# VH-VL binders against c7peq0, part 29

Target 1, 252 residues: c7peq0
Amino acid sequence: MHNKIYNSFIDRKAKGIKSFAVLIDPDKVNPADIADLAAKCTAAKVDYIFLGGSLVITNHLDECVQQFKTLCDIPVVLFPGSPSQVSRYADALLYLSVISGRNPELLIGQHVLSAPAVKKSGLEVISTGYVLIDGGAPTTVSYISNTTPIPSDKDDIAMCTAMAGEMLGMKVVFMDAGSGARKPITESMISRVASQVSAPIIVGGGIRDAEKAYLNCKAGADIIVVGNAIEKETSLIKEMADAVHAAAPVLK

## First folded at step 6 (VH-VL; framework fv_inotuzumab)

Design c65
Fold by ESMFold2-Fast, scan of step 6:
Structure c65 (fold): chain C 252 residues (1-252), chain A 121 residues (1-121), chain B 112 residues (1-112)
Amino acid sequence: as target 1 above (252 residues)
Amino acid sequence: EVQLVQSGAEVKKPGASVKVSCKASGYTFTSYYIHWVRQAPGQGLEWIGYINPSGGSTTYRRKFQGRVTMTADTSTSTVYMELSSLRSEDTAVYYCARDWGYDSSGYFDYWGQGTLVTVSS
Amino acid sequence: DVQVTQSPSSLSASVGDRVTITCRSSQSLLHSEGKTYLSWYLHKPGKAPQLLIYEVSNRFSGVPDRFSGSGSGTDFTLTISSLQPEDFATYYCQQYDNLPYTFGQGTKVEIK
């Protein structure tokens, strides 16, 4: 079993190096624009491409993965909206357990159903404690997952949830305000989680500018994920990447 | 029976574009990917890219990005590959080839007969 | 890109001979559950390439039993147990584990 992508998370975190990931929904991206998007990500020195979303159609995902793998050298990590969202060409899969909720299907049930397909795919599997935080609006994730997000100001609940996930063996913690969030996760909450968790911390949702990305890194986030803002304005890729990398001891 | 039938040989000047066709028959056209592979004189086989006729999505090898365009016409079960800004190094036999596409395969079970494209001054 | 190298580049053989061609990849093509994405093709001048073997050892429909594939990881072999007149051709291996797909440089089997 290889842990190449997970080891990159761990190694970069140990060195204080911050990573930037662009989240792409295969159902929303125009296939004709993928080459330009891949070129922009390469020029901006994007560290990871996250592919997936809550309602992604599996037949589009595999082709989108193949396009990015052919057009750039940036690792492609699956961020699945369902157990069926796999492509053997991806570099890794974030195997999400929604630990902020109390739905047993999202904690383990759907994983039981997807495990044979995931194993057959040969993907590096990164167990991920997914912590959904209230972004100020109902999200696709909270609606279809039928689970309540942690309130945006309950730093200790988020902290205890992340700690429990780590103690149960989750390799990374993903704090997500959700696509289209009105409010990003606060620096206070990120700092509180980072103070008690050793696992790499991925933070996403509602991040619209370079300053917020930078401040989240300073608060303790290891990987910043941006999707919605990039979908609206791809020129932000360079600005966001630069801000995230500026929080690291050495620029890439 | 599965058949892929390609258009005839082309002779082009440097800087021109060429468009090669590949007509499929004997199977459900939209259920398989079509890849393009070329062979320059005295060289081996080189993969160019593919198209999914269902929806028209394409994947091109990086070195051809910006010069190659693949399209599919489902009404005639025909795939096209257009290569622009031709150079003498593009002189090759161009093949279309079928890939099942499911389970992310990538081996080519049936091939067209090939189209010789010659780029000369 | 995953590099694929064949050996020998050419060989001379007679009808009835056992022919062995080797293919080596720059990294393992083993994926999961025993699937290894390596194929072999036969190519004759003026004709389209023909699929012989896929996933290392699976003979394609209609391919004679004299053709067999073997190997694992990075080292693969195509064997023709008793060469026939129609087998004088160039043989290519192809990896399809990684994008872009890559082919070996070819092995020409010519009459002795």
Scores: ipSAE 0.579, ipTM 0.830, lowest interface PAE 3.0, mean pLDDT 89

Design c66
Fold by ESMFold2-Fast, scan of step 6:
Structure c66 (fold): chain C 252 residues (1-252), chain A 121 residues (1-121), chain B 112 residues (1-112)
Amino acid sequence: as target 1 above (252 residues)
Amino acid sequence: EVQLVQSGAEVKKPGASVKVSCKASGYTFTSYYIHWVRQAPGQGLEWIGYINPSGGSTTYRRKFQGRVTMTADTSTSTVYMELSSLRSEDTAVYYCARDWGYDSSGYFDYWGQGTLVTVSS
Amino acid sequence: DVQVTQSPSSLSASVGDRVTITCRSSQSLLHSEGKTYLSWYLHKPGKAPQLLIYEVSNRFSGVPDRFSGSGSGTDFTLTISSLQPEDFATYYCQQYDNLPFTFGQGTKVEIK
């Protein structure tokens, strides 16, 4: 099933079901902690495990994917800092184009170089319009990507960027303030994007509590991604998953 | 010539631990993964997990997590698999096997001869 | 887990016979175009198992051409076109498309 994960995104969105993803950086996680982390994600009913980061080394990524695939049944989705970071055991790859910026390498250049390896990996490829939003601090993503993030209060610029990505054929929109963000993306901005985009919307960066995860879902996010806060406090996994799963549009 | 040579048969009581060795020769030890696979009498083969001798990173099948420990000694090109809290169901022939390496090839080009572990009173 | 079952569990044959062993997976092992992760091994008690075939139909180095693999999706076959004395052994198939890796229960080829 080449579209199994993407189909799960659109099917859940169509049913009003909100999804929670835990983002894990293979280069930062202690390998000894992975079994405990996988068990906690399973118990909390986490919907997706996102693996990736800005400086991921391919061998560490592949081994980390294998550990999660062996220890739990939650789908593993690659969120790579470079399109060349792949593991054939993952369920899907978010093939990120940084459409918020004007760096040709991040729009298409790195993709051209990685395409043969990605095809050979056999991974489900999910074209992703990656929209980097200013989180109030330089993030690893903004620093490494050498692109300017969209200002946190420019809702219409984010909306137009996401619309353009969707019209260019990108299957998913990823709004990211970055894992080190001081401020998460506003509900106002999420709502503006959701009002014009039909594609699944992933929102991440700076989300530190269950209340914000819930409010982002109410604003129109379909998938909430949390990494940094969970790295600091793993007990948040269940609180955030529960809040995300409880969120739904008001049906009248 | 690539060879994997395992330690001899073991008889253990329930609740004990067993440590099986697998000595590699004929290749660069740290360039290949070593997997462990067992076969209970009359049953199919069951994958247990693997170790990367280069960094010592391990991946264990869920049912063995907490009971199995794999280690590698690069100075002797030897991998060890220790299984604790033994039960009668752990009676099996245990094999080590070499994986082609990175990119998760997953097929095993060379195997050890097997070590019979019997768990009985 | 992906289940793998072999048939038959044992068979008797004479030197020169054509032998076929089947392997069935509980789900398709087709990963991507041209990539199906199924291998076959030969094993004699007290000796190390030996890789015969990987990715359904590729013979490992040094494996005689009388051994061939075929199949797709969920159904796979190992064929020995003309059985030799050294081929009396137990054969195992293995899927490596999904973790955990899983194997068939084995097929014993015995002298008639």
Scores: ipSAE 0.625, ipTM 0.840, lowest interface PAE 2.3, mean pLDDT 88

Design c67
Fold by ESMFold2-Fast, scan of step 6:
Structure c67 (fold): chain C 252 residues (1-252), chain A 121 residues (1-121), chain B 112 residues (1-112)
Amino acid sequence: as target 1 above (252 residues)
Amino acid sequence: EVQLVQSGAEVKKPGASVKVSCKASGYTFTSYYIHWVRQAPGQGLEWIGYINPSGGSTTYRRKFQGRVTMTADTSTSTVYMELSSLRSEDTAVYYCARDWGYDSSGYFDYWGQGTLVTVSS
Amino acid sequence: DVQVTQSPSSLSASVGDRVTITCRSSQSLLHSEGKTYLSWYLHKPGKAPQLLIYEVSNRFSGVPDRFSGSGSGTDFTLTISSLQPEDFATYYCQQYDNLPWTFGQGTKVEIK
């Protein structure tokens, strides 16, 4: 199917099933470590592998996608630093519009330039309302440059931004504190967004332990994505996956 | 003329390692991926993995992960495939093959002549 | 893995015959509009395999026009319009839409 990955997001959300995604930056991961990482993700029953992050100028993304696709049955979803960085072997692309900011290039401009390449890639495209939340990190560690994040305590602004994104036709809401965030998004903010939005909600950035992953799921997140903590300690993959999966008791 | 020339037949005992070479000529060595594909007697073709000679990055099929190592020597335009912990089931003709890479990756336009590896006690 | 199955496993033919070989994949290989990743190879024992067709219907450089590929989705065909002596060989189809790349089991074209 052309919406296979998106359909998995909405079907799992409808059943109350929580998903765990591991975010891998092709420029930071050692290619020699990918096999071990893929094995750990498989053993932990990771639901999605998100590939992307920092601006990737090289061919590393395509090769990294091919390595995961050959070593692992987990779907690979692109989370690119640039909309034009694609690999046809990936399962889907999160086509990020940074709706939390007011930079026209990140709202639509770069997408106009990347659309022909994205279409040619044949990837399933998942329109994503990307809501950058202040994680206390310097701007240099943010995935997206020159975009002001929503303050960490402005739940109402995040809620209204996500609602607007959904009303404009975005299929998924991604709430991100950013790579290297010092603090994760609050349960309060997640709850406020979840109360008004029906689209699957992805939450990431600053999540360092299983308890926070669990609490974010209880607050209304549908997919938890973890990158920095996993890069530092890959043993956390199993703990995080278990916590996320445990947040969806059988209630249906 | 694009040519891939492989090393000669090898006979190994179970548990040993074998290293097969594939020397490329007639094109810019670092502009194409080199894949390895094998064919066991009476069986079909089975893809093993590839190396990008530009930078040396590798992708291996899951069942060979931990047993196969591919390397490239740009000074001699030669790719090597080393397969360790050999079993009788590894008896096969091993082929190297060239791939365009990227958007057109996955079909193999030129192949080596094959190297028979026999694993017997 | 995506399973690829060829039919028939073998056939007998004479020079000048039209030969048809079929390849079926366990799932659609249609990647996007105009992009279906299936190739065909000719192989003789002791010699290098040769690429004949890529992306279903594109003849590789130097391949005679008697070779043609067709098909879509899960069903693909290689046709040799007038078999020549050098065409007695084993033919393999390969899908390269999904990793790992997989080959059919082969179709041997033998002299009558």
Scores: ipSAE 0.622, ipTM 0.834, lowest interface PAE 2.2, mean pLDDT 89

Design c68
Fold by ESMFold2-Fast, scan of step 6:
Structure c68 (fold): chain C 252 residues (1-252), chain A 121 residues (1-121), chain B 112 residues (1-112)
Amino acid sequence: as target 1 above (252 residues)
Amino acid sequence: EVQLVQSGAEVKKPGASVKVSCKASGYTFTSYYIHWVRQAPGQGLEWIGYINPSGGSTTYRRKFQGRVTMTADTSTSTVYMELSSLRSEDTAVYYCARDWGYDSSGYFDYWGQGTLVTVSS
Amino acid sequence: DVQVTQSPSSLSASVGDRVTITCRSSQSLLHSEGKTYLSWYLHKPGKAPQLLIYEVSNRFSGVPDRFSGSGSGTDFTLTISSLQPEDFATYYCQQYDNLPITFGQGTKVEIK
């Protein structure tokens, strides 16, 4: 299938099934630890592995994708800092447009330059409206960065931005507090966005515990992404996956 | 001419380790991945994993994870595959094979002659 | 793992015969942009496998034109238009669209 991963997002959302994704930065992970990490993700029933970072060496990304694809059956989705960061072994690419900002390069410019490489990669491309939310003063840089984030309490601005992205043809909305965020996105904001868009909603940044992951799902998030907390404590993988899955309807 | 030359046959006891070498010549050693494939008597080909000689990164098939280690020595253009905790079912001819570098295509254009590893009790 | 199955497991043929070997994968090997990652190898006892065809239909350098590959999706064929004495061997198909890389069980072409 051309849209296998996107179809899984849509099908799971339609059934009310909540998904958990672990974000791995290929430049930060120790290659020797990947087998253990893959085993923990499998045991915890992680739904997606997101691979990416703001600056990734080509060899590290491709090798990391291949290791995860060999060691587990969990779909690998590229979450790139640059749209040209590709590996043919990945299952899909989130083609991020930073619609929360007014930087033409992050809206379309980088995409124009990367389109030939993305096309050549043969990857499933999932157009993604990336909405950067303010996660606190210490965290102004995200995997996709260098643009002004939406203030953390401006629910209507986030809602209107996501709606515009969906109307412009974005298949997925990604709400991100950013890499290393000190504060996660509020349930209020997630709920306001979810009330107006039909696209799958991915929420990430600053999520440190299972309770917050659960509450974000109840607010309307379809996919929860965690990276920094997992890098510090891998035991959180199972706790967060369980909480996310528990937010789904009892009957499926 | 591209050539991959492997070390000679080995006989090992169950529980031992074996280290097979594959010496490359006739091309830029660090530009191509080296894969390892084995064939047990009367069976087909089975992929084990690969090493990127540029940087030494490795990917191993899940069933061999924890038992196989691949290394590369760029000064001698030689790749090594070490398999530990040997069992009788590890008896096979082990091949090294060349694939393209950074953009690994996965098909193998040149192969070593093979190394017979016999695990006997 | 992507399963790859060949048929027949063995066949008997005479020099000059047209030989067809089939390979079937458990899932499509079609990659976007029309690239399909399937290859064929010839293997003789005591010798290393030799690449015959890569990416379904491309003959490797030096491979005689009597060898041809075709197919798409999950079904592939290797054809030898006029079997020669040196062609009595075991043939393997290989998928490399997904990791781990997997091979068919082999088709032994024997003299009749």
Scores: ipSAE 0.143, ipTM 0.679, lowest interface PAE 6.6, mean pLDDT 87

Design c69
Fold by ESMFold2-Fast, scan of step 6:
Structure c69 (fold): chain C 252 residues (1-252), chain A 121 residues (1-121), chain B 112 residues (1-112)
Amino acid sequence: as target 1 above (252 residues)
Amino acid sequence: EVQLVQSGAEVKKPGASVKVSCKASGYTFTSYYIHWVRQAPGQGLEWIGYINPSGGSTTYRRKFQGRVTMTADTSTSTVYMELSSLRSEDTAVYYCARDWGYDSSGYFDYWGQGTLVTVSS
Amino acid sequence: DVQVTQSPSSLSASVGDRVTITCRSSQSLLHSEGKTYLSWYLHKPGKAPQLLIYEVSNRFSGVPDRFSGSGSGTDFTLTISSLQPEDFATYYCQQYDNIPLTFGQGTKVEIK
């Protein structure tokens, strides 16, 4: 097994380079639009394509992965909503443990069920401490959302949760306001987590404009993930990518 | 008995389009992907892309994007491949081929007999 | 694209001979432990290609025991233990670990 994608997260973070990822739900994207999406992502210099996020039919995920792999050179990283969401053609899998909650199925149970398929796939596995933050919207009903999010203003709880995940061996921390979030994660919370965690930090959910993406990077996020806003307006891909790439850690 | 039967040879002028058919029988049509592979005279095999007859989703090799369209008609168990803006380099035998299976996709257990497409002035 | 190269490009043999064809990929085809996505096909002029071997060493249904595949990583071999008259053909290896799917340039086995 190789750690090519994880090493790219670590190398970019070490250089102060901020990364932009576009999240695509295979069941929501129109197959006819994939070529145009791939072209826009390439032109905007998108760093990663994250695929997944909901319960999908296995064949649809695999086909979507293959389409992106043939149409562009951007790494494809699986963001699975269920144990069945694997495609051997992807570059890596974010192996999500929902450490913000107390549901043992989301901490380890579902991983036990998916492990044989994940191993068979040959995918690079990136252990990911998934920290669900309250986005102000009603709970999205799904297996992964069947847990209590951390309140949006409890920076220290998010910080301690991320620290614990890192100490338990999680390679990456993913802070997510969730699908359909009314409000994104605050710069304050991102800063508190970044101050205590050395692992790459992915931030997503509720990010609707380039300014917020930029500010999240300044606060300490290493990878910004946008899905919902891009589904509504694909021109945002270039604006957000540019803002993320322009962000640099403050030294002074 | 699994069979893939293709349409007959075509002769086209540069700039034209060609549509090749592949009729499947002997199995559940929607359960297997169909790929298209071509062989130019004196050259090896070149993969073009595939279609999932269940739902009609397609994946094409990058060099054929914008020129190739694959479709499936479930009522006749037939897959079509249309290639547009033909050049002399597109002269080849075009094969349809059935993908082996669900967790080992990408190799082909049964092939059509081939369709010769000649592009000349 | 993953490049797949065969050697030799052609060979001459007699019925009963042991024939060996090699296939080399530009990168490892090992996708997971126990799974290496490399197949072999037999092709005769005017006929459809036929699957011989999949996943390096598994014979497809109905393929005679004289055909065997071996190899790992980037280097693979197709062996015909005792060549029969119907085996004079062109042989192709194919990788299906990476998209786009790619084939070797072919090895022609001719009558000596």
Scores: ipSAE 0.005, ipTM 0.563, lowest interface PAE 10.5, mean pLDDT 87

Design c7
Fold by ESMFold2-Fast, scan of step 6:
Structure c7 (fold): chain C 252 residues (1-252), chain A 121 residues (1-121), chain B 112 residues (1-112)
Amino acid sequence: as target 1 above (252 residues)
Amino acid sequence: EVQLVQSGAEVKKPGASVKVSCKASGYTFTSYYIHWVRQAPGQGLEWIGYINPSGGSTTYRRKFQGRVTMTADTSTSTVYMELSSLRSEDTAVYYCARDWGYDHSGYFDYWGQGTLVTVSS
Amino acid sequence: DVQVTQSPSSLSASVGDRVTITCRSSQSLLHSEGKTYLSWYLHKPGKAPQLLIYEVSNRFSGVPDRFSGSGSGTDFTLTISSLQPEDFATYYCQQYDNLPLTFGQGTKVEIK
């Protein structure tokens, strides 16, 4: 198994380099807009394109992957729900286990069903401990997962959940308030998780401006992912990428 | 018998557009992707892009983005490739080729006979 | 883009000769689980290209046994064990491990 994308996560984290990812839902994006979106991501020096955005199977995923892979050089990382369609052209798959919940299908059940297809795809698989945090409003993610999010102010529960995920072998921790969240995850919670977890930390949901992206990086996030705000205002791609990259210290 | 039959040769002036057709027969049209590949005189093969006739989704090589448009007419089992803003370096034989749509194999099992497009002043 | 380079660019041969054409990719075409995405085509001027080999070594239906493919990683070979009159053509390798799809520059097999 190749680990090129995961190695990029851990190498960048070790150097203190912060990464910015744009989240695109293949079922929501207009195919005619993909070329413009890919060009904007390239110009802004976006580090990763995440395709998925909810724990839902998509019929357009493979073709969307191929469009991005043809139009830009940015790595494409999948995080669709299981059992999901996969694309051999993607660079990696975030294999999400919803460890914040108690739904056995989202902890392991759907993974059992998707494993043969994932193995056949030849994709780099990155085990991901997905921690859903309450964003102040119901989201597609909370409905699909059929689990209660961790309350936004329960830093210790989020911390212990992430630690357990890491100890169980998850390579990456994904803290998500959901793409439709009204409030992003607090710097306090990110800092608490980062203090006890060595794995790369991805943070997403409710991030609407460059300042919050920057502060989340300073709190300990390694990768900032933005979807909903970018869907509404694509000019934010450049502003947020710049803010995330500015949070990186001088390389030693 | 699988066949891909292309339209005849075209001569165009710089700045014009050309639309080449590829009529499929002998298989279920919507089950396979159709790719377009060209060969300029004395040069090798160059991939342009493809269309999924089921739904009409397209993927184009970056250098052709904004100049190429692929469409499919399921009622006639025909794929079209339109290339605009023609330049002399677009002079080439253009081929359509079939790919396995369900797994997107990426190799081409059957090809059209080719359409020569000449761009000259 | 993944570059594929063929050698030689051309060769002269007689009917009955063993012909070997090589193809090198700029990066490994080995996908996980043992699949390697490299194909070979035969092309004659004025005719449609024809698929000969896919996934390195699988002969396409109807392709004569004299054609064989081999190789791994970045180095691939097409062999014609006993050249026939209809085999004088240009041969192209193609990688389909990565997008955009790319072809080698071609190897022209000419009659001596």
Scores: ipSAE 0.589, ipTM 0.827, lowest interface PAE 2.4, mean pLDDT 88

Design c70
Fold by ESMFold2-Fast, scan of step 6:
Structure c70 (fold): chain C 252 residues (1-252), chain A 121 residues (1-121), chain B 112 residues (1-112)
Amino acid sequence: as target 1 above (252 residues)
Amino acid sequence: EVQLVQSGAEVKKPGASVKVSCKASGYTFTSYYIHWVRQAPGQGLEWIGYINPSGGSTTYRRKFQGRVTMTADTSTSTVYMELSSLRSEDTAVYYCARDWGYDSSGYFDYWGQGTLVTVSS
Amino acid sequence: DVQVTQSPSSLSASVGDRVTITCRSSQSLLHSEGKTYLSWYLHKPGKAPQLLIYEVSNRFSGVPDRFSGSGSGTDFTLTISSLQPEDFATYYCQQYDNFPLTFGQGTKVEIK
């Protein structure tokens, strides 16, 4: 098997290079807009396209992946909400274990169900410790996961959860306030997690402007993922990508 | 018997548009993708894109983006490919082709007879 | 893009000859659990292309058993065990492992 996408996470982190990902929900995006969206992502030098969400319908997923693969060279990474959300045309799959909660189905149960389909897909699998943080409002993720998010001010709980995930062999940590979050994850929490975790840290949910994306990178996030804000205003793609890329670039 | 029947030859001037049709019969029209492939004189086969007749979603190769439009009319089981801003390099035989299935999607079991589009000044 | 290259560009043969055409991809087309997404087509000018082989070695319905496909990874072969008059044509390989879909440049089989 291959580790091309995971190796890109590791290589960029080692060089202090920050990455920007655009999250697209295949069920919400208008197929007629994908070509323009792909062109804007290319022009902005977006590093990854994350496809998926909590309720993605898989018959739309394949077509969306095929469109992005045809229209741009940006890697496509699946962010699945269920065992059926796989497409063999993607570059990698974030294999999410919701380690912030105590739902055994989201820790391992659904993975047992999905493993044959994931293996059959041939996708690069990136084991991901998913840490759901309270974004100030119920989200699709919190309802669907039937799990309590970590309180937004409990930095040490998030830190210990991420450390446990890393020690259990998870390749990346995903800190998510969820789609539609009222407030993003604090720089304090990101910094606390980053101080104890060596794995790449993906941060998403509630990020609405370039300044917050930049500050999250300065706090220790390696990959910033944005969906809702860009869905409402695609001009933000370039602004956020530039801010992320400007965070602590050290040329040697 | 599965058949894809295409419209007749077209002669166009540079800058014009051409719309080629492909009428399907002998199967459930909305259960299969229809792709378009062309062959310029003396050249090989070149994939252009496809349409899903169920819902009308399309995927076009990058070099044709902005110039090609594919549509489907489920009432007549017909797919159309319109190519605009024609250049002499677009002179080719254009084929429609049926995409066989989900897990093995991307190979073509039945093809139309082809439509010659000539672009000359 | 996944590129596919055919060899030779043309060949001359007589009826009854064994003909071999090769196709090489720029990356492995071998997918998990034995699926490899490579097909072969026969094409004559003025006629629709015809599917011969899909998934490397599966003969399409109605295709004579003199046609066979083989190969793995990046190297693939179409063999015609005993060339017939109707087999003088151009042959194309195609990968469908990923998008955009790509074809080889073609191999023309001509009368010797």
Scores: ipSAE 0.660, ipTM 0.862, lowest interface PAE 2.0, mean pLDDT 89

